# Ledger of designs, part 11: VHH binders against Integrator complex subunit 15 (IntS15)

Target 1, 373 residues: Integrator complex subunit 15 (IntS15), of Drosophila melanogaster (Fruit fly) (q9vpf9)
Amino acid sequence: MSMSIDSNKLLLRKGDMKLDNYPTCAVEALTRLETLIASRNKQNMVMQIISEFIFLERTPKDGDVRKSQALPISQMNLFQEFQLIIALIEYFSRPGRDATRNAIFLSLFGSHLTPQRSKLLSRLISTAVSGSVAPLLSSAGTWMQQVGCKTPLSLEVAQNIVSDFISYSRKTPEQLKQLPMVGPHFAANFMVAVADLYLNEQRSPTLNPPPDALLDTITEWMMENPTLCQASQQPLVLPAGAIAMPFTTPLAGLLRWVVLAPLVSNRSAYSNLHLSLLRALQQLVSSGESTALPSQDLMQIVKSLQSYCARLAESKTDPQADAAYQKCMERFAQAVQIALSSNCITNQIQLLCLLESLPPHKLMKIVIEAHKK

## First folded at step 19 (VHH)

Design j04 (from u04 with Y32H L50F Y108H)
Fold by ESMFold2, look of step 20:
Structure j04 (fold): chain B 373 residues (1-373), chain A 119 residues (1-119)
Amino acid sequence: as target 1 above (373 residues)
Amino acid sequence: EVQLVESGGGLVQAGGSLRLFCAASGFTFSSHAMAWLRQAPGKRREWVAFISSGGYTYYADSVKDRFTISRDNAKNTVSLQMNSLKPEDTAIYFCAKDYMDYFRALDHWGQGTQVTVSS
């Protein structure tokens, strides 16, 4: 117990660390952060230790002290970046409390990262996927929820995974295929992010489909892991006093993929994904006030279909004769019916009114009539 | 050390507007997320709005679309524009800082500013 007291005093002192011995000083810094973060009155020390000993940063100097918004300058070489990634993987693999790991991860990575830290985060998470490092992926999933799955940093992480495991790989590695089992919360949040990147007119005027290998991977995840879209509904393990950000499911974004896909693709994987989404909607248990499918996301699908129908009208093509439009509406109507029956849609009257603005479709008309009062 | 000073509170009629301000000092403001909380008499403090160091904003459902949080990193201020006020918004409003960005562990509060919305 006496040695523990002496160790705590040494862990609280910044000036006792040996910067010359990288990565040993980063490992020592991580251990000291556990104590300092729990103290809650050592914030300046925590930030200095992270900057100086973990990321090897220094404050910019140019003779003007009024530049309070300047970000630290990275001094890390490529070998040190590799050493840090390995050290972090090993640190997060140690036995310990989830709240402690999440506190460390959130302290290292927030929404305001230097270019060095952002690059390291993306490489760290991709390395953790390759190594099936469950505790790190759990912390990364918590981080994505706290930062927001659709923010630039989260999208950058998601794009890096697509690059590393889909674009540059001859075939999808087993570790990516098993991600839902290893890190289900992270996998769910990753799906929210990648669903936002493709078949989304808020991101591009052109409806760009996901790469075939990504589509196949997501489809297999959904078929093999029927509760995956609900993984973020579990309570977060956060440090004392922290406030959990609202979770997001991937259901709305993936529904947009399957509904809009007939406009750009006939791949059978979209039919399998659609079936899996319908099953997920049927199995969803609402706590009476949960919002699995925000109506705003569904309204975006309607707007994309309206734009397509406007183009059909310009070429004097009847939407009822257009096979792609009919397939979009069939999938949409099926999903809306199940979601309404499962009480998964907020503000449903507004959505139903908007759906009436689309060119008529037999099944959708039945769904609207059954649910309007 | 850390100081958070709220201002701009007062009495307003239902449907009216107020703008709250928070002056911050004693820490590197641009590196921290900031929040507004409120506490009605006899109730626990509740979250109202949050703004990250990068400017991303989040709101409690009860104030979404009516309140707007913003920050000025050059002047170390956070503000809360409150529109369409309701009697249920009556509370002491506190400016708070996050321990770290997106950590969501608030560690300092100001003294608060009273907002009263009459029916």
Scores: ipSAE 0.084, ipTM 0.586, lowest interface PAE 6.4, mean pLDDT 83
Fold by OpenDDE, look of step 20:
Structure j04 (fold): chain B 373 residues (1-373), chain A 119 residues (1-119)
Amino acid sequence: as target 1 above (373 residues)
Amino acid sequence: EVQLVESGGGLVQAGGSLRLFCAASGFTFSSHAMAWLRQAPGKRREWVAFISSGGYTYYADSVKDRFTISRDNAKNTVSLQMNSLKPEDTAIYFCAKDYMDYFRALDHWGQGTQVTVSS
């Protein structure tokens, strides 16, 4: 007697949900979303449920729906925020389909992120790192890729992690050290974001190095797992019909770190990181993936070096005699050699031309001549 | 049925400008993020620009500061203003709809419009 589990499609009407018991209503809402998110025609309902029952957002009654660009204001207090974080951690730790989980995560923290939701997201992810919550971190990694690892939202998440685990801690917590093991995709995307935050003249006129503890952590990650940068290449598990955004590797940003580091720091960690990057680049070559190093990112490094050389000229210092410049160019040339040999750089000719504009370096000259055919 | 119809493509000289348009129908336009994608010959389709339902914009690094995406919710249209065009911008450009309004999760796109930039 095969008990036909009558999948009673509990068509839960919005009217059946009561706001009277938070966070219970949020958990119920999440459960309902599992069914609704599979339906392409119920997007508005999904968003409404999220806004009303999960984030407790109220739309200002009086405003002409057309004019009131006013972001919904969440009525959540700090305690409710905490409750929600715990509820979400629990929810994402439940057995389920990765596609559904990721879809829900993206729905919660997608295109209509209020400042409050953004803050909550950062706290949620930090809590997930602290608790080594692998499923949630997997969704967060997917989210970062879809949203973009260098977007303000991703950078905010990364900055908060740095603040929580690096700035306020005397020692890097074990949970952060284990992040590559617990959530490799997230860790890789996190590295993209943090790499963008430091030693980047596009962000700051001054080359600001990363905190020492962060540098050490990233270096350790890369040394222990040279394939970590490939974690971002894993196919995203998204709803049917969705298009995954391209992955970004942390290689270019980290290369910028190690190449420009001699200008601001003499820490040995950068040398170790450089070595690990070279190894990572060599491994990518073997995998046949051609998009590891965008030329634009490398050109940015060149521009920074040009700027430095201009300053040397103003001080009547010969770049050939400048130890920092020589070290920068050495590291850069080694990486470029590997990347060019593997055809991993886009628009190679433009890069080579730009490299020729720099004061000559023996190794770089060899590299340029070898590829400027 | 979701319909996305692109227009405004053509031939332009390097340094020139074009404005692409997309007319959307078959869904609640105001509640969905929209995007422009492009595909050059022999290359993979890549994202160019995104605009959320709330009007937040995002751009690929390759087009940043040159392209501007905008939307008119009253007319259900998305546009892409392209300035300082380069030969590398030659591609078929597609208007795309977000799946569940969670940004860059695209589920539908149009037939595309050809943009050719001559050197």
Scores: ipSAE 0.027, ipTM 0.502, lowest interface PAE 3.1, mean pLDDT 87

Design j05 (from u04 with A105S L106F Y108H)
Fold by ESMFold2, fold request of step 21:
Structure j05 (fold): chain B 373 residues (1-373), chain A 119 residues (1-119)
Amino acid sequence: as target 1 above (373 residues)
Amino acid sequence: EVQLVESGGGLVQAGGSLRLFCAASGFTFSSYAMAWLRQAPGKRREWVALISSGGYTYYADSVKDRFTISRDNAKNTVSLQMNSLKPEDTAIYFCAKDYMDYFRSFDHWGQGTQVTVSS
């Protein structure tokens, strides 16, 4: 068959797909989008095709919802949701360019997400973990870096993985244990997200430790994959003209876990995680584009320790005599010493001043004095 | 038609501060990431800071902890607070619109505003 060049261009500019052949229309839409995204002047058509033919959404009408809300209404039933998940797994498993897969993933999940799209994203990623679908997990890792690992959507994905593979599972599945091998960039970004969810007083009024199985899994990942945290290990392949957002290291958040853990837990896994983090800090490569430890993340640890010491004062307990506080400070001092010696901390003067405000600890005092001007 | 209008540039002493503003029109501002780019004399245009539609911020290493990007979706504005300015920050600063939120490919920018840091 022969087509005129104008006929092919018209097909690219118009949505002539039929809704009643799902999931075939979604598969056809995905193929059409590869060309339309490249054109750059078809943004509204791309968004409309995704909404109408992939997610089966329609714009609100007078009889359905209040017009002032202007949110799409999902028309998918549960069977169609399952069909879409399978179609997407198949699409991302096909041979193709990484840049194309990443452009499609970002277009589907990186603009405006309804609650239904967020649910589908989480189900899709959990399915890809269970199936060890490396190309999809690579795109999910790129997506998580581009939208930000600590954004609400990324945290929702991370929490759903914890639910699916830790909370609702009798044993941690082998597929989750192997995630660093199958999708190392996604595994690193997942660690940034889950580290933010636990032992973090900015997210919860109390220090809530991670589930034991999650802690064990993260500890094993770090011991078996010592370079997982390095930004240079996880290069991005992006569409033409796109820029890579900075990699966020999981080191700061995981360090908060091991430093604060003595306040809430006796588990020995934190000692193993601490050793792995110290080794990763020693191996960290710093440069103008590096994954240096932001001092602000370390200051969150100080603030949590200050709050704990204030509570000890109310019970007339001396922090210097409190075994949990002393263990927190020992771990923190060891990490700070290595990070300062590796020149991996931004704005270290502010951090050192804040560290001096904590009740004294012998090793920390030595570290502060050695690194003062 | 997309319009991006920068303002707030000028001459400032090293160590000083300056706030840039960008007024946006002709598109659904709240749906897109916005950025500041800069071009120093004789150099290529480079990315400085970006803010997503949800308010999450990203910075080039050269400006981290000194610059703060912010947005006001009600007024369709984005701003850049620049503290502890250095002579190396001297450049024309451009407000830019991302192609799509999280796509990270800028497709529109304004005429720019000059920032000059002396001494």
Scores: ipSAE 0.088, ipTM 0.597, lowest interface PAE 6.6, mean pLDDT 82
Fold by OpenDDE, look of step 19:
Structure j05 (fold): chain B 373 residues (1-373), chain A 119 residues (1-119)
Amino acid sequence: as target 1 above (373 residues)
Amino acid sequence: EVQLVESGGGLVQAGGSLRLFCAASGFTFSSYAMAWLRQAPGKRREWVALISSGGYTYYADSVKDRFTISRDNAKNTVSLQMNSLKPEDTAIYFCAKDYMDYFRSFDHWGQGTQVTVSS
C-alpha cells in the first residue's frame, strides 16, 4: 500500500496562515519567504507576509491606500519582540543558502523601517553579537553594505552596539572582542560606521573622540588582525540578479581618527591604531588587491586640518610650532605615503593639490614631491 | 500590472541640463526602490542612479555629483535631474523598479526616453 504522498502543493495562500500562535506564525512565514523571494512576481505578497505575520503590523483597512502614507504600526508587545528576536536567531542559524538568508534579511529590514523594526534590528544584532551568532552577523554585514555603512540605519545599529557593549560596560565584553573572528565582514562594516560617528566635522562642528573603550577595542582589533579591513572587500552573496553595492573599508575613517586625534587627545591608543593602519595599508600592497581609499574622505581630513590652522592663525600661533598639528601631519604623511605607493587612492592629483594648501610639513612635502612627479 | 512611463528626454547641448520623470503604477510604489538605467547605442544597459524606499540615493561613478535622483511617494513619481550633461550621457534612459529595496535587481522598466547630448 504505497502511501501516495499527495504533494499537496501547499499553495502559500496568505489565508492559510493563522496569527493565533506567535512566534510560530513568524517562523512559518520566514520559511515561506524562502520560496517566495525567489519569485519575481510575488514581491507584494512577501512584503505583506513580513508585515502581517512577522512584525504583526496592521494595515489600515479602510483608508484610501493612496492617502495613508502612514507607516504600519506594529502591534507587537515587548515579549513578542523578544520572541521574534529569538526566532530570528534560530532561523538564521539553520543550515541554508547564504544568498537566501541574506535576501530574507534584506527583505525584513529595508530602508523604510518603522521605528519598531529599526529598534528590533538593533536588538537583534546586539543579541547576535552577544551570542556570537555568525550566520546572522554575516547577513547583517551584507545588509550593512547594501544599505550603506554610513547611512542612518547603519549608524543606528553601530550606536546601539556601542551603547550596549561600551557605554554600559566597564570592561569590553569578550563577545565584542571576538566579533572580528565571529563575523569579520560585519566587524569591518561596523568599523566603517563607528569611524564615521566620531572625529567627524561633517557630523559635528566639534571633533568628538570615540569612547576610550571603543577606541581600545578597535585598536585591539586592528593590532590583532591587520587584514580585518579587507573583510569588507569580500564579495557579497546575494540572490540571483542582485547587484552588490560597493564596499567601503574602514581605513579612511580610522585614518581620520588617528590623524585628527592629536587635536583632542594624547592617548597612546591612537598611536597604536596608527601603526596598525600603516600595516594594514602595507598589506594591501602585498595582496595585489587595489582597495580604493576614497579621495573625498582624505580631503575631509585636509579640510579639518585647514580649519584648525585657521584657528591657529587667529591666535597668532605658528603651525610649525604647534605640536598637535605637527603630529597630525606626521601621521597623515606616513599613511598617504604608503597609500600612494600602493595606488589605493582615487583622484590622487586632487588630493596632492589639496595637501599642498596646508602649512608645510617636512615629511608631507617629501611625500607630495615624490608623487607629483 | 506594473507600469512605468518615462518622460522629459530630449536634445540638449553639452553642459546643459535635463530632468527626467517617471510615473509609476500597478504596485506599492513607496515600498520599492526605484532606479534610472540607461542604454547607449551598442552598449549594455547600465545602472545610473537608485533611490531606496527610504529615500537613500546611490549613483554610478560616471554620474556622481551631476545627477540627482528623487522620488515623490504621494505622486508615485521618480525624477532624475541631470546637470552638466556630456555627450557620453547620450542614451535611452529607463525608469526601473527594483525587485525589493536594496537588491538592485530590476524586474520592470518603462519604454525609455531618449536623451541626446550634442557636443
Scores: ipSAE 0.491, ipTM 0.804, lowest interface PAE 1.1, mean pLDDT 89
Fold by OpenDDE, look of step 20:
Structure j05 (fold): chain B 373 residues (1-373), chain A 119 residues (1-119)
Amino acid sequence: as target 1 above (373 residues)
Amino acid sequence: EVQLVESGGGLVQAGGSLRLFCAASGFTFSSYAMAWLRQAPGKRREWVALISSGGYTYYADSVKDRFTISRDNAKNTVSLQMNSLKPEDTAIYFCAKDYMDYFRSFDHWGQGTQVTVSS
């Protein structure tokens, strides 16, 4: 007697949901979204349900449709926010399809992100890191890749993690140290974001080094898991029809760190990180993946070095005699050698030309000559 | 019915500029992210730029700092300013409606407009 699972098409009419008990209504909403997200024609309903029952957002009734570009204002209090975070953690910890989970996560924190939702997202992810909630972190990693690891939203998440786990802690929490094991995809994308935050002249006129504890953490991650940078190369589990964004590796940003570090710091951690990066690059070469180091990122490093050399010139200092510059170039040349040998750099000719514009360094010269055919 | 109509394509020399336009109808334009896609001959369709309903912009690495996506919600239009064009930018460009925010899943796109960049 084959029990015909009566697909009770629970025609979930918005009218059946009551706002009478938070966060119960949010949990119910999440459950309903599982079915609705699978339907291509119910996007508006999905968004409405999320806004109304999950984030308790009210659209200002002000009658003038034209002016109401006002972002919905969430009426959630701090306690409700906390309840929602817990509810979401529990929900994402439930057994289910990864595609559905990721779809829901993306729906919750999509393009209509209010400042309040953004803050909540950051808190949610921090809580997930603290609790080592692997399924949620997996979705967060997917989210970061889809929205872009270097976008303001991703950077905000990364900054908040740094703030919560590095800035306010005397010692890096064990939960952050374990992040690569618990959520390797998220950890990799997080590294992309944090790498972009520091020692980046595009963001700040001054080269701001990462906090020591962050540097140590990232270095440890890279030393313990040389394949961590490849974690984002796994295919994203997205709903049918979704286009996965290309993965970004943290290699270029971290390379910028180690290459420019001698200009601002003498910490040995950068040397260890550099070694780990070289190993990671060597491993990537073996995998045949050509997009490990965008030329643009490497050109940025060159520009920073050019700027430094210009300052040396102003001070009548010979770059050949400058220990910091020499160390920068040594690290850079080693990485470029590996990358070029593996054809992992886009627009190789442009990069080589730009490298030639720098004051000569013995090792770099060898590298350039070897590849300038 | 969702309609997307692209315009502004043409022939341009390398280093030149073009501005593409898309007129949208048949849906609440202000509620959806819009994107530009392109497809070169023999290649897969690729994402170029996206603008969220809130006005946040995202770009593929290949077009970053050269292309600018913008939208006018009052007119239901999305545009793509393309500067410093390269032969590699030669493709049919499509205006696309995002199905879900950040899914970069597109449920509708237009007929496309041809952009040809000569060397």
Scores: ipSAE 0.121, ipTM 0.569, lowest interface PAE 2.7, mean pLDDT 88

Design j05 (from u04 with A105S L106F Y108H)
Fold by OpenDDE, fold request of step 21:
Structure j05 (fold): chain B 373 residues (1-373), chain A 119 residues (1-119)
Amino acid sequence: as target 1 above (373 residues)
Amino acid sequence: EVQLVESGGGLVQAGGSLRLFCAASGFTFSSYAMAWLRQAPGKRREWVALISSGGYTYYADSVKDRFTISRDNAKNTVSLQMNSLKPEDTAIYFCAKDYMDYFRSFDHWGQGTQVTVSS
């Protein structure tokens, strides 16, 4: 009994760790972290091990890590970064408990990431996508949910994926096309993030459409995998006692895409996406999910349309005669109809009032009247 | 040492409001999510509200739309505005610190503050 405690104590000492051989020391560190994190203690030690042995960060000698607001500076060179990425991929590909992997992933990539860690994270995930590394992508999906899919960090990851697979490629790589199959949870959360990046007036005063290849990819995903939007509904595998953050469906963001797209694009892909979205929405609401379309997201769409109509008014253009507006409203009304019929929208009255504030559309009017109590 | 000190509890009538406060020290406050937990007599401790380091808020279904969690990183404080209180909200409320960012597993909490909602 005493020997097992001693062996565990030995494994938990930072002092026995050597920086002599990178990335071997990083791999060893990861293994040790499993035990440390499982114990839910020695947080400082965990962070130190991560900083020193995994990311090769130097803590300023003079400052209580707790007092120094200065982000640690990593001394990793590009080769070491590459080594770490490979080591991490290998580590996550090892047989093990999902909860442990997720815990490790969360520990490695917490808040206040240094620019270098953030970049490394993006590269890691991109590499995982390229290599179809399912376990790592699963952890990344979990991470994204815990972090929040619309947070700056998640958006950065999403942007980097878009950059790596869409912006620099003439053709969407097969690996990205297969992402829903390899890592459905990550794919779904990725969709939430990318949906937030485009056609979003909260981010840009101008409605910026997604790259064509991205739109096509997302559309294909939605068409081929109608249940993809539900992938995040699965319970997260987290360490004991951990609270899972609520899942976010990509439906609201994608709805914004398809509804506002007529204002900036005539691509047929949006029509296909819209159809797929409606199907996905029907499935989701049938499952009793009340958060399929948050009212706030719908209100955002309304605001965008209001803004557009205001511009029309300034130009003395009748919204009834504006083909783009009519198409927007048609798509919007169809989705709202499904959502309202299933009572999955909170603050329905407020939404209805806002919808009524828009120039009238035939279908929308029908929808509003049908649900106006 | 991590210290969390809750305040603001008391007796309130059903339908009333109460605001809880928590002062945090002993750790980099801005780097951790904070939560309010509660424990009713004879019941297990449950999470009520959470605010991430980035200010994103999450609520248990039981308190959704009634409670509002907020934080002030400059003051190392977290607060819980409780509106439309119900007798079932009667509990000891604890301010809790996340073990590690994004874990949402709380390793430290204060002594708690009693909230009693009378019918």
Scores: ipSAE 0.482, ipTM 0.804, lowest interface PAE 1.0, mean pLDDT 90
Fold by OpenDDE, fold request of step 21:
Structure j05 (fold): chain B 373 residues (1-373), chain A 119 residues (1-119)
Amino acid sequence: as target 1 above (373 residues)
Amino acid sequence: EVQLVESGGGLVQAGGSLRLFCAASGFTFSSYAMAWLRQAPGKRREWVALISSGGYTYYADSVKDRFTISRDNAKNTVSLQMNSLKPEDTAIYFCAKDYMDYFRSFDHWGQGTQVTVSS
């Protein structure tokens, strides 16, 4: 007597869900979303369920969450937020399909995040890092890639991690040190975001170095895990029909760090990081990956160096005699050599022209000449 | 009803430029990522460029540094500037709407506009 699982009953009408018991209703909502997300015609319902039963947001009168210009106001108190974080961690730790899990994560934290949801996301991820919750971190990594690692949302997440684990800690917690092992995809994308936050003249007129503890952590990651930069190359597990966004390598941002570091710091950690980067770059090149170092990122480095040289000129200092500039160029030339030799740079001619515009450096000159056709 | 109307396609010589336009209606345009897809004869449809609701842009490797996607939320339009066109870029180009944020699953697209690049 084959129990005909009455598949009809779970037509989860929004009307059957009771708000009376938080966070139980949120957990139930998450479970229901597993089925609903698979249906292309239930997007609005999904969003409504998320808003009402998970985040306890006031539903706009017009029934279309997307039409409302006003961000829904969450009525969650701090305790409920905490309960939700725990509930989410538990939920994502349950056995299930990765595609579904990732879809749910993406649905929970879409583009229209309220400030409260954004904060909750950061707290959730920090908690996941602290607890080494691998499935959640995997979803977070996927999320960062789909959203973009250098977007404000991703940067906010990265900044919060830095704040929680680096700024407020005397010693880098072991949980952060092991993040590449627990969540390699997230760790890689985190590195992209973090790299973008520091020593970046596009963000700040001054070159702001990363905190020492962060630098040490990243350096350690790169030294111990030379393949970490490739972690984002793994295919994303997404719902059917979804397109994975291109991965971003942390190499370009980290290269900017090590190349520009001599201008602001004499820490030896940058030398170690540089060596690790060169190794990682060689590995990527050998794998046939053509996007290891985007030309735009390299051009940005050149611009920074040009700016520095302009300042030297104002001070009547010869760049050839400037130890910092020489060190910058040495590190830069080594990386460029590897990249050019592997044809991994787009617009190679333009880059070479820009490099030639810099005050001469012996190694860089050799590199340029070798690749001038 | 979601409507997407592409325009701007045509015949161009290799190395030339075209600008495609898409007018969108029937949905809250500013809330969705928009994309350009293309389909060459005998090939599968592929995404070319994507712009998020927040204005962040993504490109397929094949068109990086040559194509630029942009959007105007006030006018509900998305455009694709195509430079340095190659014969391999010959395809029908479609303006597409994302189904859900960050899913990058396109649920609607227009009739498309033909782009032909001659050698």
Scores: ipSAE 0.297, ipTM 0.703, lowest interface PAE 1.4, mean pLDDT 89
Fold by ESMFold2, look of step 20:
Structure j05 (fold): chain B 373 residues (1-373), chain A 119 residues (1-119)
Amino acid sequence: as target 1 above (373 residues)
Amino acid sequence: EVQLVESGGGLVQAGGSLRLFCAASGFTFSSYAMAWLRQAPGKRREWVALISSGGYTYYADSVKDRFTISRDNAKNTVSLQMNSLKPEDTAIYFCAKDYMDYFRSFDHWGQGTQVTVSS
């Protein structure tokens, strides 16, 4: 069909409409959704239009054991997937209200996606990075915060970007290097996600460092964009009545990288990243919001160091003589000292007590004594 | 017609526990995020906890690590386990339905159940 989708035409689809009219029917659906979303009592129609006309999905067959939560079955071929990606990039590039774009993006890519929608989302975002499509990346940043930067869906998007621009690219593309300037909120949320994927014993039994090119890229981002970690703290532009989900700073996860890196790597990029993190901590301000460094994130670093020291004890190595441990503690002490001076750590007494449980380090001892008073 | 009915409130001493329940009807319960909101005396209604249709949970900073939200899609219920209660938790607690799973914007809530925490 070459006309607007409305309620009177929803049930009278022609058998050849989705073949002849794609992607035109998806573009028309997007326009119609702007009106329907403003009417907060048409939720089921919005969901049906998205499923049938944008993603070309059908109702699961009878006899499926998962009746109430069964996901629709995609009927989209590969060419239609490319057509949809292009149509979405064009749609989000249109002039318009940010709240409307964000409402549409959240409606398309909520927290429960079919595997096909999830794949399309990842491809869409990678295409937007390659094309420097700022309005779409802004909506993707809002989406990542609303669904949570560390949820499986957000981590899948982050892993796909690493694959597309780091793992299967000989040289990091300029468009990825410029991402903080084009989509700073998305770049900050991406850093939260990738920081969670590496050097993190909650995700892997071993401390797996990030790929070298990813580390270099993030280090350059932090060095050249001193306010990047604060991009997540800006108010979201959401539809009226919506509640912004808690933001997460990339500082804690990146600090874990630089503190734990000496256990697995000698790359000098970690020293540059560490300096950039110290500067970010020194300049951080809190305006009546939650702290940028929850003590729980810092306690996870302590747990990883405790595990390492347990292995040193197994091999009868004194932590004071272990160069890697001493380097970890030097970086950790420097960061903790600045963070405490900036009042950006919650539960400071609890953290200081936990830090005392680690084998002694000269600078850390000074930091603990200075702030335990 | 969407209906949400809260229960389980009462008077409890500081440090105690309560479990709130919400019975839902009039919509496809498993397709929507559900939340608990609260309104303390003389204050605006505020969000406390949310559980998505997929089971992801979110909490306000003031209750994190003390409260646990859960849902039972077979019984169309959502519950809130409240531990280590403080006098500041005294409020009317409302069960709320999200507009869509991904908007985090509530369009229906119940009459509420009173929770009073004495010192």
Scores: ipSAE 0.203, ipTM 0.663, lowest interface PAE 5.2, mean pLDDT 83

